# VHH binders against q84jc2: the designs that were tried, part 182

Target 1, 232 residues: q84jc2
Amino acid sequence: MSKMRNLVEEKFLEFYESWVIQLELYLHQLLIAHNNNTMSETELRHLISKLTTHHKAYYTAKWAAIREDVLAFFGSVWLNPLENACSWLTGWKPSMVFRMVDRLRKSRVVLVEAQVKKLEELRVKTKFDEQKIEREMERYQVAMADRKMVELARLGCHVGGESVMVVEAAVRGLSMGLEKMVKAADCVRLKTLKGILDILTPPQCVEFLAAAATFQVQLRRWGNRRHYVTHS
Short names: E, the ipSAE of ESMFold2; O, the ipSAE of OpenDDE; V2, 0.75 times the mean of E and O plus 0.25 times the DockQ between their complexes.

## First folded at step 10 (VHH)

Design gc6 (framework vhh_7z1x_3; at its last look DockQ between E and O 0.89; V2 from the best seeds 0.00; counts 0 for: grease 25.8 > 24.2)
Fold by ESMFold2, look of step 10:
Structure gc6 (fold): chain B 232 residues (1-232), chain A 125 residues (1-125)
Amino acid sequence: as target 1 above (232 residues)
Amino acid sequence: QVQLVETGGGLVQPGGSLRLSCTASGFTFDDYAMNWVRQAPGKGLEWLSAISSSGGYTSYADSVKGRFTISRDNAKNTLYLQMNSLQPDDTAVYFCAREIDLWTEEYTGYDFDYWGQGTQVTVSS
């Protein structure tokens, strides 16, 4: 509430609240399937498809929004501070999802050796892709520092249309670069999610999706308990 | 085979309105975000508007914000652009474009993977 909101932040807040409500409804269905051994493979695949579609819908909305304002996704008003603190390039860190798989393996999900091998291969590829993106982000950070040094020098020696134009062009260039990095990071997120779901059996996919949705909902609920909010 | 077919272009007077349609086939339409892009005579491509796969989020370029409304009907596999308060500067070929689906495709820096043939919109007295 203390942060000034622009149009993108207001619109995406409304979208995100609705999206999370629907995720909670799908979580209910996942929990029923989790505790029910009478559902057919076809029924499980249908539920998995609904979750997949729901997650893909989030990203299509996100990508539409970042065309207007990618910076709204760095420190998002629709997320509480705990959710924002857990963000890696505007979302969950792909390699961390394997901790969820590891936890499920310890608790309930039994994996055969072929699945374990494929999951380890995916984990290695995911980490490799993350490191590539982190390296590119470091390059952008260096470029930002250099552009800021130029801005400081120009403010001391010259003020006018030229200096404003150079600053605006530098910010626009960084914004467009950030859009591509965010989409590249989202691609790694989607490839990791898809890879896990392709390796797991339909019952195992339901277990994984239920655990992931539960974690997301609980993180939101736990983080919101830190602050009182007034709803009108 | 992916196909996007735009219709609804034509000649209108300044201040007039048009509704463009884009009919999609050969893919699961409701899995994809969709976009409108235009090309004015002698100019490059200008992105105008995007709509999320469910229709739950829309965005607009500053040049058309408040005058154009993007929408979709996933049951009919159709994307729309309602264009109001048209000005001579809106004269262009209008294309619908499909957003790349990063669930299945590798990201190489390009946002749109399929385009329609375009429909001409001409705004003149």
Scores: ipSAE 0.702, ipTM 0.879, lowest interface PAE 1.1, mean pLDDT 85
Fold by OpenDDE, look of step 10:
Structure gc6 (fold): chain B 232 residues (1-232), chain A 125 residues (1-125)
Amino acid sequence: as target 1 above (232 residues)
Amino acid sequence: QVQLVETGGGLVQPGGSLRLSCTASGFTFDDYAMNWVRQAPGKGLEWLSAISSSGGYTSYADSVKGRFTISRDNAKNTLYLQMNSLQPDDTAVYFCAREIDLWTEEYTGYDFDYWGQGTQVTVSS
C-alpha cells in the first residue's frame, strides 16, 4: 500500500533522490581513485573535499526541512524499511563508522600508532556523546507524557475550539525538542566524520569514504529489493 | 569577519510585495544554509524560511508558506526573500541568519551563529 506523504516528505524525497544519485557518482570517483595510485595528493584532497561538501550539503537541507517538519524524519519515507531500521535518531549511528575504519585496518591500509591512538580517542568520545544524546532523548520521550499530551490524548478526536490552541502548542513544543535532538545527533555525526578524516591520510580518507558510500548505497539497494520500494 | 547585511525593507500597503536581500561577506557563503527570521514588536523571534547551502532545498514556516520565497545567489553571496501578499501581521524586523556549521562548531542548542542587523518591514494602510 502506498503511504500518503506530506509536502515536506515529497520535497525531501526529491532532494534525497538527487543527492543519492550524486553520491553514487562520487562513489565511482572514489573507487577509481582508490584503485588508481596515479592521483596526486592534491587531487585526492580535492575529491575528499567534494565528498565532504556533498555530505555537508545534505545536512543543510535536512536542517532546513526539520524546521518545517521534524516529524517527517522519524518516519522517513525517502528511506526504505531497512535503511530506517539502521537509523539512529534520523541518521547513521556515529559509532558505526569505526567499524568501517576497523575494516580498513584489516585491508591494505596501514595505520601508524599515532593514528590508532587518535582513532581510539575519537571512538571513546563518540560513544560517550551518543550515550549522552540517548539519555537526553529518553528523558525527552518520557517528558512527552506531560499534561498537554495527556490532555490531547483525552480529547482524542474531539479536538476543536479552544483545545486547538493547546494541541498546537503541545505539538510545537514536541517538535522543537525533537529538532534539538536531531541536531545534536547530527553534530556527533559530523564531528565523528570530520575527526576520522582529520586522522587519516588522503589515500586512507578516499578508501574510508568509498567504503562508507558503498555501504550507504548498497544498504539502499538491498532494502529496495527486499521491500520492493521504488526509488528513482 | 563574518558580516550579514539586510536590505530591501520599507513601508508597504497590505497586499503589497517586498524583496529583501542579505549580502554575506567574510565566509564561504555557499557552504552554509541560510535563514530568514523576523521579530515583530513585543514578540519573540520567528523563523520564516531556510535554504540549503546549494539552494537545492527550501523550507517555510506555515505563516509565510505560499507567500514568501527564499532564494540565493551564491555567486553574489546574496540571500533573498521575496515577500508577496504582505499583511499587517508581517510587520517586523527581518533578519538573515547563518545556520551554524556543526561540522566545525559545537552544538549548544542554537541554530544560528551570525545575524544581520535586520531590516524593518512595515505593512500598513
Scores: ipSAE 0.891, ipTM 0.960, lowest interface PAE 0.5, mean pLDDT 92
ESMFold2 (binder alone), look of step 10: mean pLDDT 82; pTM 0.823

Design lc1 (framework vhh_8fcz_2; at its last look DockQ between E and O 0.03; V2 from the best seeds 0.00; counts 0 for: pae E 6.7 > 2, placed apart)
Fold by ESMFold2, look of step 10:
Structure lc1 (fold): chain B 232 residues (1-232), chain A 126 residues (1-126)
Amino acid sequence: as target 1 above (232 residues)
Amino acid sequence: QVQLVESGGGLVQPGGSLRLSCAASGFTFSDYAMNWVRQPPGKGLEWVSGISGSGGQTTYADSVEGRFTIIRDNDKKMVYLQMTSLKTEDTAVYYCARFPWSELWEYLTSGSFDSEGQGTQVTVSS
């Protein structure tokens, strides 16, 4: 089942491996800050800024990579099969992050009523943005099926130089559309993250970021403990 | 209506063997990967094993590798866990689960697991 990787996949695999190792290091710092109350608010804000910068760095690298090969992000070689199965448009589903916010309400940390109201408004907005992207993706998929893009690509592989140029133009059009949709989804992810962190206090942000990093690290660990057996 | 029914648990001696079964209904079974997860007494949930929809790929946690075998029968809509060389540490309630199942998301972040089935108890004791 393993295939040769192209250059984009190789470079992003290297980046992602390093990125997730650093996320685990930040998770340790978040847990220390949360468990023992050892940091000033200035230190908490610095830690929160490191996490925010770390997430922005992921999207900076991702957007550069999708410019070259957006299809690499649909079934990514740097993710295990469990992680890929959990992806919504190449990443975490924005509305699902509010399950982590709901966890804050189950802990001893109390959210002020004004915070709860703002978070609910953000949840509704995030869901609307998600649904808008899903409808746009559906229209894109219908347009591709109407043009029989799959059949054209197949037929183009069997017919000389002019057919190759037509197939290349069709693939470029598909890639541009997918890149647009992926970036739109990523923008919802970033706006949702920023919105949550703006509403929460620094200790609450630490707890939220710890929950999010814990999920991502644990999902990867669960998937990486798999031993793949290929039946030939 | 999605339904997963686990069975085949029981009391066995250390070193013994047991085969767990999971009967599935209410969804296109072959389209989903299936997993076994377990909850030891008084402890959190642990992932045990997974199998792809076709049955062509199997995965195991390090603690059970070489001792457990996950098996799938798409015609009967069944998944099995063949357990051998059982240890007292394998004592747990065992659940089968489809992937993706949103309850795993909540467990990873909140520690609470609401399974689709009731599970089956495996007790390994002298």
Scores: ipSAE 0.014, ipTM 0.309, lowest interface PAE 6.7, mean pLDDT 78
Fold by OpenDDE, look of step 10:
Structure lc1 (fold): chain B 232 residues (1-232), chain A 126 residues (1-126)
Amino acid sequence: as target 1 above (232 residues)
Amino acid sequence: QVQLVESGGGLVQPGGSLRLSCAASGFTFSDYAMNWVRQPPGKGLEWVSGISGSGGQTTYADSVEGRFTIIRDNDKKMVYLQMTSLKTEDTAVYYCARFPWSELWEYLTSGSFDSEGQGTQVTVSS
């Protein structure tokens, strides 16, 4: 937690803190909308759109940042250890959101059979996509260990100008691969979210988004308390 | 004990302005985002505006965007809602509201939140 931060880390930390604060504000709106049923379908759709736009903004910022330093996201300093422990390829695991859907099914929300079927299909697809990415990641990691990481380890013992250049080149290669993997994972996240929101009714979407936001905000708070980290 | 006391409501003509105030006590004010919500006659609660703990970020319902401004004074433990260009549809009882961190999930499931105030009546009529 007391790590030296690079410029990318610092900038993204600032962004993320701000982003989470805004998420909380949206969450409050979602909670009121959900529990009081005061909004029309059109209004609910607009609220959903605001949230989706907010999430898109996160990934836009993330993808810009990972172009500069993808390694910053493997050990995200803007996250506490608990949040990091729950991370899959620098973010939430796509299949995890179906737990939120399950929560909906057990709550006041009634899903029709057609929705349940579509959700199950989406779940299967999501898991398939996750596994595909994991296999690619594993392949990449193994390949790296065979050459790049060994080379890095070897060169790390000998500090010199030429050695540094070689190490940096190796790291760049690694970073390019990691960036590709991270983007692929993010695409699965976005597709999964889009899929869920397309299946659910506007009121159900609001509840889903509220649940997801609540979990995210609380996870951050729990982790901060546990590790004696204070955030504004 | 958490207390939220709203004031500043009244009767105004369309196009008029009002400034609502909320005095907060019983909790660390700056640690909580604050919200204004309203309840029109015969309708349920409607979210109006929110402001972050530090006051650095604000958000508004589409229906009030550009007309209402939420601000807070953490030293005085106050949150305000400046309302301009008021419309008849803005008629409602306005409440200041916070969401306790420990009860977010409970609210999601049960619908209960800290609404300790009696609200302030805003009536927009020609």
Scores: ipSAE 0.703, ipTM 0.890, lowest interface PAE 0.7, mean pLDDT 89
ESMFold2 (binder alone), look of step 10: mean pLDDT 81; pTM 0.825

Design lc2 (framework vhh_8fcz_2; at its last look DockQ between E and O 0.01; V2 from the best seeds 0.00; counts 0 for: pae E 9.3 > 2, placed apart)
Fold by ESMFold2, look of step 10:
Structure lc2 (fold): chain B 232 residues (1-232), chain A 126 residues (1-126)
Amino acid sequence: as target 1 above (232 residues)
Amino acid sequence: QVQLVESGGGLVQPGGSLRLSCAASGFTFSDYAMNWVRQPPGKGLEWVSGISGSGGQTTYTDSVEGRFTIIRDNDKKMVYLQMTSLKTEDTAVYYCARFPWSELWEYLTSGSFDYEGQGTQVTVSS
């Protein structure tokens, strides 16, 4: 009832809905490529390029939107509650993507020793970058709490005018800090994705991208169910 | 190897309360978001609630928001679902699941869900 979508949220909801529909169409192409043993390496690389371009487009739109309202990405209206629950700093947790690689290695994807070593190096680097961001976020949250306490003290001592300007500057500073952290997390996500795709062969990349897209589409589908699936 | 053991279900009247428990072992518990999912009679699985690895973020499906509370204890490797104001439509087998690379992943990708535990039955009826 009181909850209202602002213009940034409405624009990104429209973008995201379209973006997911296109992801579903690319998933169809990935599944065809996965099942078709006569596709050339050139055809596979073209499809992989479509997927990476599609993900880049998501982040391009996201970064434009977070400049306007970073808080919209914490509890997003374009995501269902399940999708929001799986978020780490407004997206998938970079270190967790290696669990998907591990599952594929157990069932479908055969990796040579050189690939395994490179993936382990990337996993370690990804964990390191992720933990650095977590430490910085914790420090920022402490600083944010201290600034909020100062703001409350100022509000208690002053009526308005100059105090309002100080509060507005503090709020802008908090938003810029959150934007920095979100972008840093997104850069780790993109670096990790690129690193995985550089290590894998084109057929392996198709398998990985299909699994990732399947997970994202199915998580959305599952989370959008509210009650009974069977109608009687 | 990975084990999730649900308990605390039972028969209650509409408007009643229950607390479900899930004991976890065999994985780095704090690395995973934990979730409750349920399977109503004759239906597929429905996601109910989730909690981040740190416990700082909780989410709920619309039909249970305000009535259910998810809680985790990373030291004891436990997750709980405090249910209040129960309705007949809450009748289901409740399962504890980790996300995103667990039993739910297999269900979403293959249509088969390997329930490591039996879940815990919640029945809300007059």
Scores: ipSAE 0.006, ipTM 0.442, lowest interface PAE 9.3, mean pLDDT 78
Fold by OpenDDE, look of step 10:
Structure lc2 (fold): chain B 232 residues (1-232), chain A 126 residues (1-126)
Amino acid sequence: as target 1 above (232 residues)
Amino acid sequence: QVQLVESGGGLVQPGGSLRLSCAASGFTFSDYAMNWVRQPPGKGLEWVSGISGSGGQTTYTDSVEGRFTIIRDNDKKMVYLQMTSLKTEDTAVYYCARFPWSELWEYLTSGSFDYEGQGTQVTVSS
């Protein structure tokens, strides 16, 4: 799948590469913090704040980029095929993180009953929100087969002049819908993340964030190895 | 085999300066972010600073911000930590660290992380 990259793709690729590198640096801090039993609550909270800020920066950049070309994110060239395969509406699936929390519980993290209850409530809510978005997305996908898209299909063999304008209009309409969906999905992601972090203690947050970052980094590594792609 | 060798530590007075060095070998140096961590006496490991593979991004713990500078030379496979305005609380064994990503999950579960270098002692005392 070799394709020509557009400006949005190139810019975001550069951003993402840098962002991932910074994530790796934070991951190191998280792991050190996890291993350091002497870190104060304040210190841990500060580290957590850095990570959350980092994630916010990603979405800020993403939302800026999708305003220009949301379609770039449905074929994210900055991700390998494995990463893309694991993507839900241009990012991680919110409900997935609960499985991660569950895995942590089975290892070292001890959650009190109150936390477990809150997490379950959040899980249910998250799932509901996901489904809502999926239904909406389905609606848009089906609606794509509207008159404009049909016209596009018809003109597919004769694209030029006025036909190009029709195509562009159709694409713009689609893009606007997709942008809304992507933003909605991202909001669920952010809410889910915030929800989890509000439920967990600072030490647990650090472990969770470390696990999440590890997963992201490993997924990238696995995908790169499989497809003989190297990233620094 | 991955090797990290720290040097440059010593005894300095408060307000003094030191430059730590870390020589790296056994891996593609530019592909990895490098970090300095320290272990004060009787305390756990503390992250100090990190630098991206390309050297274009740096980060510091709050207590050393503005005083320490991390730099790297990818051609020489070196990482440096320039320390200025040293304080007594900076006293620690300093380690250069590369994350073995393949071991991250194991570390999370076991809580054990093995640093590859011997460290260099920094003592700040009047």
Scores: ipSAE 0.017, ipTM 0.370, lowest interface PAE 5.9, mean pLDDT 84
ESMFold2 (binder alone), look of step 10: mean pLDDT 81; pTM 0.838

Design lc3 (framework vhh_8fcz_2; at its last look DockQ between E and O 0.02; V2 from the best seeds 0.00; counts 0 for: pae E 6.2 > 2, placed apart)
Fold by OpenDDE, look of step 10:
Structure lc3 (fold): chain B 232 residues (1-232), chain A 126 residues (1-126)
Amino acid sequence: as target 1 above (232 residues)
Amino acid sequence: QVQLVESGGGLVQPGGSLRLSCAASGFTFSDDAMNWVRQPPGKGLEWVSGISGSGGQTTYADSVEGRFTIIRDNDKKMVYLQMTSLKTEDTAVYYCARFPWSELWEYLTSGSFDYEGQGTQVTVSS
């Protein structure tokens, strides 16, 4: 499907396409490293650092873009419908990564009791933070359902200069709130990711990052096939 | 059937150069990123370099950065690795490798990597 895109959408689409391609290349490195028992911890940490830096680059770009148009991320044209369906506040849901860790534990990852305890604590905290953000989002969304929303609805039939100004002001207010919430969500994502990586050993980190990247790549591939979306 | 055939290896002195080639068949070549990996003696398989499907993006291991160049020709279905300033630690069997996205979880969880090619021996010795 194609639709009219604004400048922010176009720029971020290009960025994201490139970013995902690079992610896939990193994934290949991770997969090889994961199966290489002769790699030193220093080497593994370096690879982990590359990945974390890559992720930081995404959020740097994202935050720059949302300053310009946060609404673009609530209809992300760079994502297919499947990716969008799995999106929570313009990104992955932080608590989801614990499910991923659980899956890995059922395979080759062996966690010691201390790690399990710390992960559980982190999970609880993450969930709490998610809920807090969701409540705040609800507040902004509900606040929009006032006279200004009536004006939005009315504009569908009649457009007046003063009404347009009122609606635009409302949209700006909403956008500011949304930007704040998106940033907050991203902070939870980053903190959660950092927390997990701090708990896991370097080999476990490599496996976790590989799993995360695999999920992202496959989700994109599956979604594109299903919906006949082509990305460069 | 997917086939990857590596060539171009040999014996060289430190500081020398080699150009490895990989001929690919049996899949849509341009859809997949391609990689070079190597197996040094007594060590595990290590990643060397990767190139995106279009060839627009490349990446290298720190140990080879600035010395190796990965290139691909999608029309010929070829991947190349130009190696310069070779060191003794570059001695290894080199493989051309792809990771089909549909099999990524298997690669992650199986603990094994299936080589489609036979590899090519690179020996750097004084």
Scores: ipSAE 0.869, ipTM 0.954, lowest interface PAE 0.5, mean pLDDT 90
Fold by ESMFold2, look of step 10:
Structure lc3 (fold): chain B 232 residues (1-232), chain A 126 residues (1-126)
Amino acid sequence: as target 1 above (232 residues)
Amino acid sequence: QVQLVESGGGLVQPGGSLRLSCAASGFTFSDDAMNWVRQPPGKGLEWVSGISGSGGQTTYADSVEGRFTIIRDNDKKMVYLQMTSLKTEDTAVYYCARFPWSELWEYLTSGSFDYEGQGTQVTVSS
């Protein structure tokens, strides 16, 4: 019961801490590449591939974990309260990543007209997919509440033992629906990331990945400073 | 285009209370988590509190937990910070910020901060 959720949370906490440490190490490599004009395109592509592989490893571990306990990813123990408050369906909101792209354009990174057009097309598609997920999530919540309400009203009249079995089935149905929605959201995240990296040149990809990793690492550090201040 | 207008600051004695307000415009308000951040005199920016886009999840820095409450009203596009049991170390300019936000992003990545609003001064002194 509560111990099953605790075991999944403990395992993923250990994975995530290690995963973030490795992300920070890759960030150091990204920052060196960003500030160093001597790296070849081949070297940049290898670094980009390492970051892509690292992100795929995160989702591989996540999808294994949500099979066991998807609810662990709604208010996760491995994230600080700031990180959790800013989550959309267990992760970063796909449409918001384009604010990083907008920042890159302000930092005198010149995107050619063809790249700008493709990025805007991707932004629109990403928002459309995101809104579709939000609509389906809303209908799933309504459908679960309506079905539960009917069953509870019927059972509340005269049957106790069947009430337990019906409640257990409803909870299992909700968990399966949430697993589907989380995977759908993650697929939008992966498609958006891949789409951006396909449109950008290798130096631009390094800058984007460095900015994203910096934000993730610094958000975690900034949110974690609460314990440093209070515990002493 | 994005506009955040903070208000409600003032001078208060230790142990006192204030309620800060933030009026938002120029974006889809419910899409963004909202945060309060503060800058004490002569110091860097400090995160205070955050609230999810739906309002279902709130978070607080350790130094303010139990004393401050963050609230949002998505229909009115408002964020509030109810502050109680104020201490002298709470003295700062308070800003509301959406997340992710380019100014907060710049601060976290480069250490400089350009404000979307002017902030509101809170001064706690005897």
Scores: ipSAE 0.119, ipTM 0.552, lowest interface PAE 6.2, mean pLDDT 79
ESMFold2 (binder alone), look of step 10: mean pLDDT 78; pTM 0.800

Design lc4 (framework vhh_8fcz_2; at its last look DockQ between E and O 0.01; V2 from the best seeds 0.00; counts 0 for: pae E 11.1 > 2, placed apart)
Fold by OpenDDE, look of step 10:
Structure lc4 (fold): chain B 232 residues (1-232), chain A 126 residues (1-126)
Amino acid sequence: as target 1 above (232 residues)
Amino acid sequence: QVQLVESGGGLVQPGGSLRLSCAASGFTFSDYAMNWVRQPPGKGLEWVSGISSSGGQTTYTESVEGRFTIIRDNDKKMVYLQMTSLKTEDTAVYYCARFPWSELWEYLTSGSFDVEGQGTQVTVSS
């Protein structure tokens, strides 16, 4: 994890650290709301809205950053190796959240039949969208071994000003494709999240969001302990 | 042993101010976000405010936004809540709380929130 970082990496690292801190605070609020059941529906909806807004803020920042350097997100220095290992196209895999919902169902969350049906439909849709993106990504990955990359490899043997320009142009082309894929993946994430939240009741949403945030925070903690990484 | 000791509560008139304090011990204070929660009469615990481990970020429940300020001193292992423009609905026992990161799943599934301190009574009445 100790490597030279570019400006995009540094800026996003700072952002992410702050963002995670805020997430932890929201997680606490979610847990309190969930365990004490003292909040009105309006209050719960407000809390849910705060969390969704928080997540939107992340993607806003991310999309701004990937315009500058999408490659930074394929080696995210703000994440530990464990977090990175669990990453799908620079983020969480959308279909994963359904496992969280399943866990909730096995716990104390009671879903009505209509909810179960809708969730299943959403699961199928999400999986389909994931696969579609994966196919496109595969296409791009394979295409990277095309003429441009071959030229890049050849040019790598001859370091010069003109060669560097050619390499940069090639990388830009590849980066644009990657940016599209990342954005597409993020859209699936956001749609999936919205879909789940639209199906669940406010109390259920709170529990789900708490579980999701818990997972994210714990994954970070586990990874940091394992690799002796300390974060503020 | 983790200890959180709240103080600074009292009786005030509407529009008044109070400053609550919480002394923390028994854990690495600077590693934890700290929160204030309150329990109004006849109601359950509700979250009021939170502050990041470094103190760089703060958040508040909507009803106290603009009126309450949470501050911490990591050197002294203290967290404070400055309350202004107090309202009758702010009447509650106030608790300082840390989030037990090691018990996240247990906490989520148990359905209970344990306050570690004794709390401090805040009463707003004319």
Scores: ipSAE 0.005, ipTM 0.283, lowest interface PAE 10.7, mean pLDDT 84
Fold by ESMFold2, look of step 10:
Order: structure tokens, then sequence, then C-alpha cells
Structure lc4 (fold): chain B 232 residues (1-232), chain A 126 residues (1-126)
């Protein structure tokens, strides 16, 4: 049925809507910087810092909210269905960001050989970390299923008070495990973002950040668009 | 080389059912969220449904929720769309697609989305 919003979800929805509006404003600045070849390197680095700070603010707010309700981030009420379909462990899949870099390289940015080598090394590291998280999540699900089976069998033999506490502990253990996995994935996202921005020059960083913000804004707009219906 | 081959379309009356299939090859299938998109006559592409790489998360556009079910089989590299209670507005060419990057990114940034398969026609008509 329809998902009821709790206080955590309502507060994060308000935060996220404001956060995206500010991202759109930064996108305007990125596009001006991209089209205006007279911006100094200092001005570009300041703009890049604003974007980096904006992304860090998102994760700061997210990690506070996850502490209260990690499940709110699996099928989030502040995202449309298309945005949720593009999620891997509550966010963008770290290894997939390199496909955006590859597309920009084909059409927009020129990378020197040293940058290409460093990006490939980062891609391999990012994929390795991502796969490690996937394996840990799989093992956690197996361990949780085994623990649940043992605990459910045990609950069939015990007084309700003790049984309630065992069930509560299992639910809390699941939530804590998911919280840790989400934070680990977010750390890979932040490391990957920082790594890319460290390898790219300031003009290239502006191009990359503009592409990323454009993708996020357009995905939201496209996913919110009403379907055309024929009156028959 | 990436290959997505859609099948299972046809002519059906309103209220009928169809099951679409998509056979995938040429890429690491289990790394990708998979999706169905459709193109109604004379209109642009519309996203219909998506399924996470593991199959544990499914999403649907509002107009098909409760009527369509997306399923994947990573061992066989297949995606399915089980459609029930079909309506005339469901008439379209249906494509499967990999999200979010090479296919969706091109559509969102250029306005020209190159679907990788030929699609399968679904016609819902009395």
Amino acid sequence: as target 1 above (232 residues)
Amino acid sequence: QVQLVESGGGLVQPGGSLRLSCAASGFTFSDYAMNWVRQPPGKGLEWVSGISSSGGQTTYTESVEGRFTIIRDNDKKMVYLQMTSLKTEDTAVYYCARFPWSELWEYLTSGSFDVEGQGTQVTVSS
C-alpha cells in the first residue's frame, strides 16, 4: 500500500528538496564557468570547493538520518521511481561514474596520458572496494538468515518477554549492519569523487561536476514528467 | 558487443496479458540495473520499469504499478516484463535497456536515446 512518512522521512525530504535547488544554482555557476573562458584558476577552485562542500553536506545529513532510520534510504520518498531504480545501496554506483568520465573524454575533455593512467588505477580500486562491499552484504544476508532461523526456532520454546527482546535485538542488528554497509558505500563514493577531482585540472573538474549535476537534475525532471494519455 | 534482444510482443485485447523477454549478451549483465522503456505511437520514449542488479529492488511508473511485474534471471542473462490487465494506452514498442549510464545518459544529455535492441511491438486493441 501507500508508504506512510515518518518524521525522519519528512525532515529529509525537506532537506533534499532544498539541497537539489542549491545544486541547480551551482549548476548554473558551473555552466557559466564552462562557457566563460575568462575565469581565473582561483575562481574555478573556489567553485569546485563549493560543489565538494555541498556534496559533503548531503552525506553529513544522510548519515545523521540513517542513524534514526536506515530503511528510509531504501526506496526513498524524496526520490521519484526512476531515481530509485538507478540506486545501488542508497546512491549512485561508484564504478559507474567512470562511464561518465569516458563519455566526456570522447566529446568534451582532453586528458593527457598521465591522467588516463591515474583514472584507470582509480577505476580498478573503486571496483575492488565496490565488490568487497557487495561480498560483505551477501555474507551479512546469509549470516542474518541463519541467525533468524536459529532465533525463530528458539522463540518457539520461550516466554514472550524474552522472545520480544531477542526479536528486538535481531532487528537492531539488521539495522546496524545495513547502516555500516551504507556508510561504507558512501565512503567509496566520496573517495572516488575526490580521486577524480584530484586527477582532473580545474577546468576539467568544472566540466565533470557540470555533467554530474546535469545528470542528476535531468534524471529528476524526466522521472517527474507526466505520461501523455490518449482520451479514447 | 552489447546485444539486447526483445521478444514476446503481439496483438492483445484490453484486459489481456503478455510476457515480454529480453536476452542480454556482450556485457557483465549482473553489474547492471535493467529497465523496460516504451515508445507509444507518435510519442517519445517513456520509462516503464526497472530492476536492480541483484533483482532485490523493483520500481514501476505509476500507470503500470500493480499490473506489470519485472523479473530478472542473472544466470540466464534474461529480463522479463509480465504484463496483465493491458490497456490501449499500453500500446507501444517495448525495449529493454541498461541504466543509468550509456543509454540513459545519452538520452538525458542529447535528446537522442539509442536503444540497443530492435524492441518488440505490443498492440492493445479491440
Scores: ipSAE 0.000, ipTM 0.359, lowest interface PAE 11.1, mean pLDDT 78
ESMFold2 (binder alone), look of step 10: mean pLDDT 80; pTM 0.820

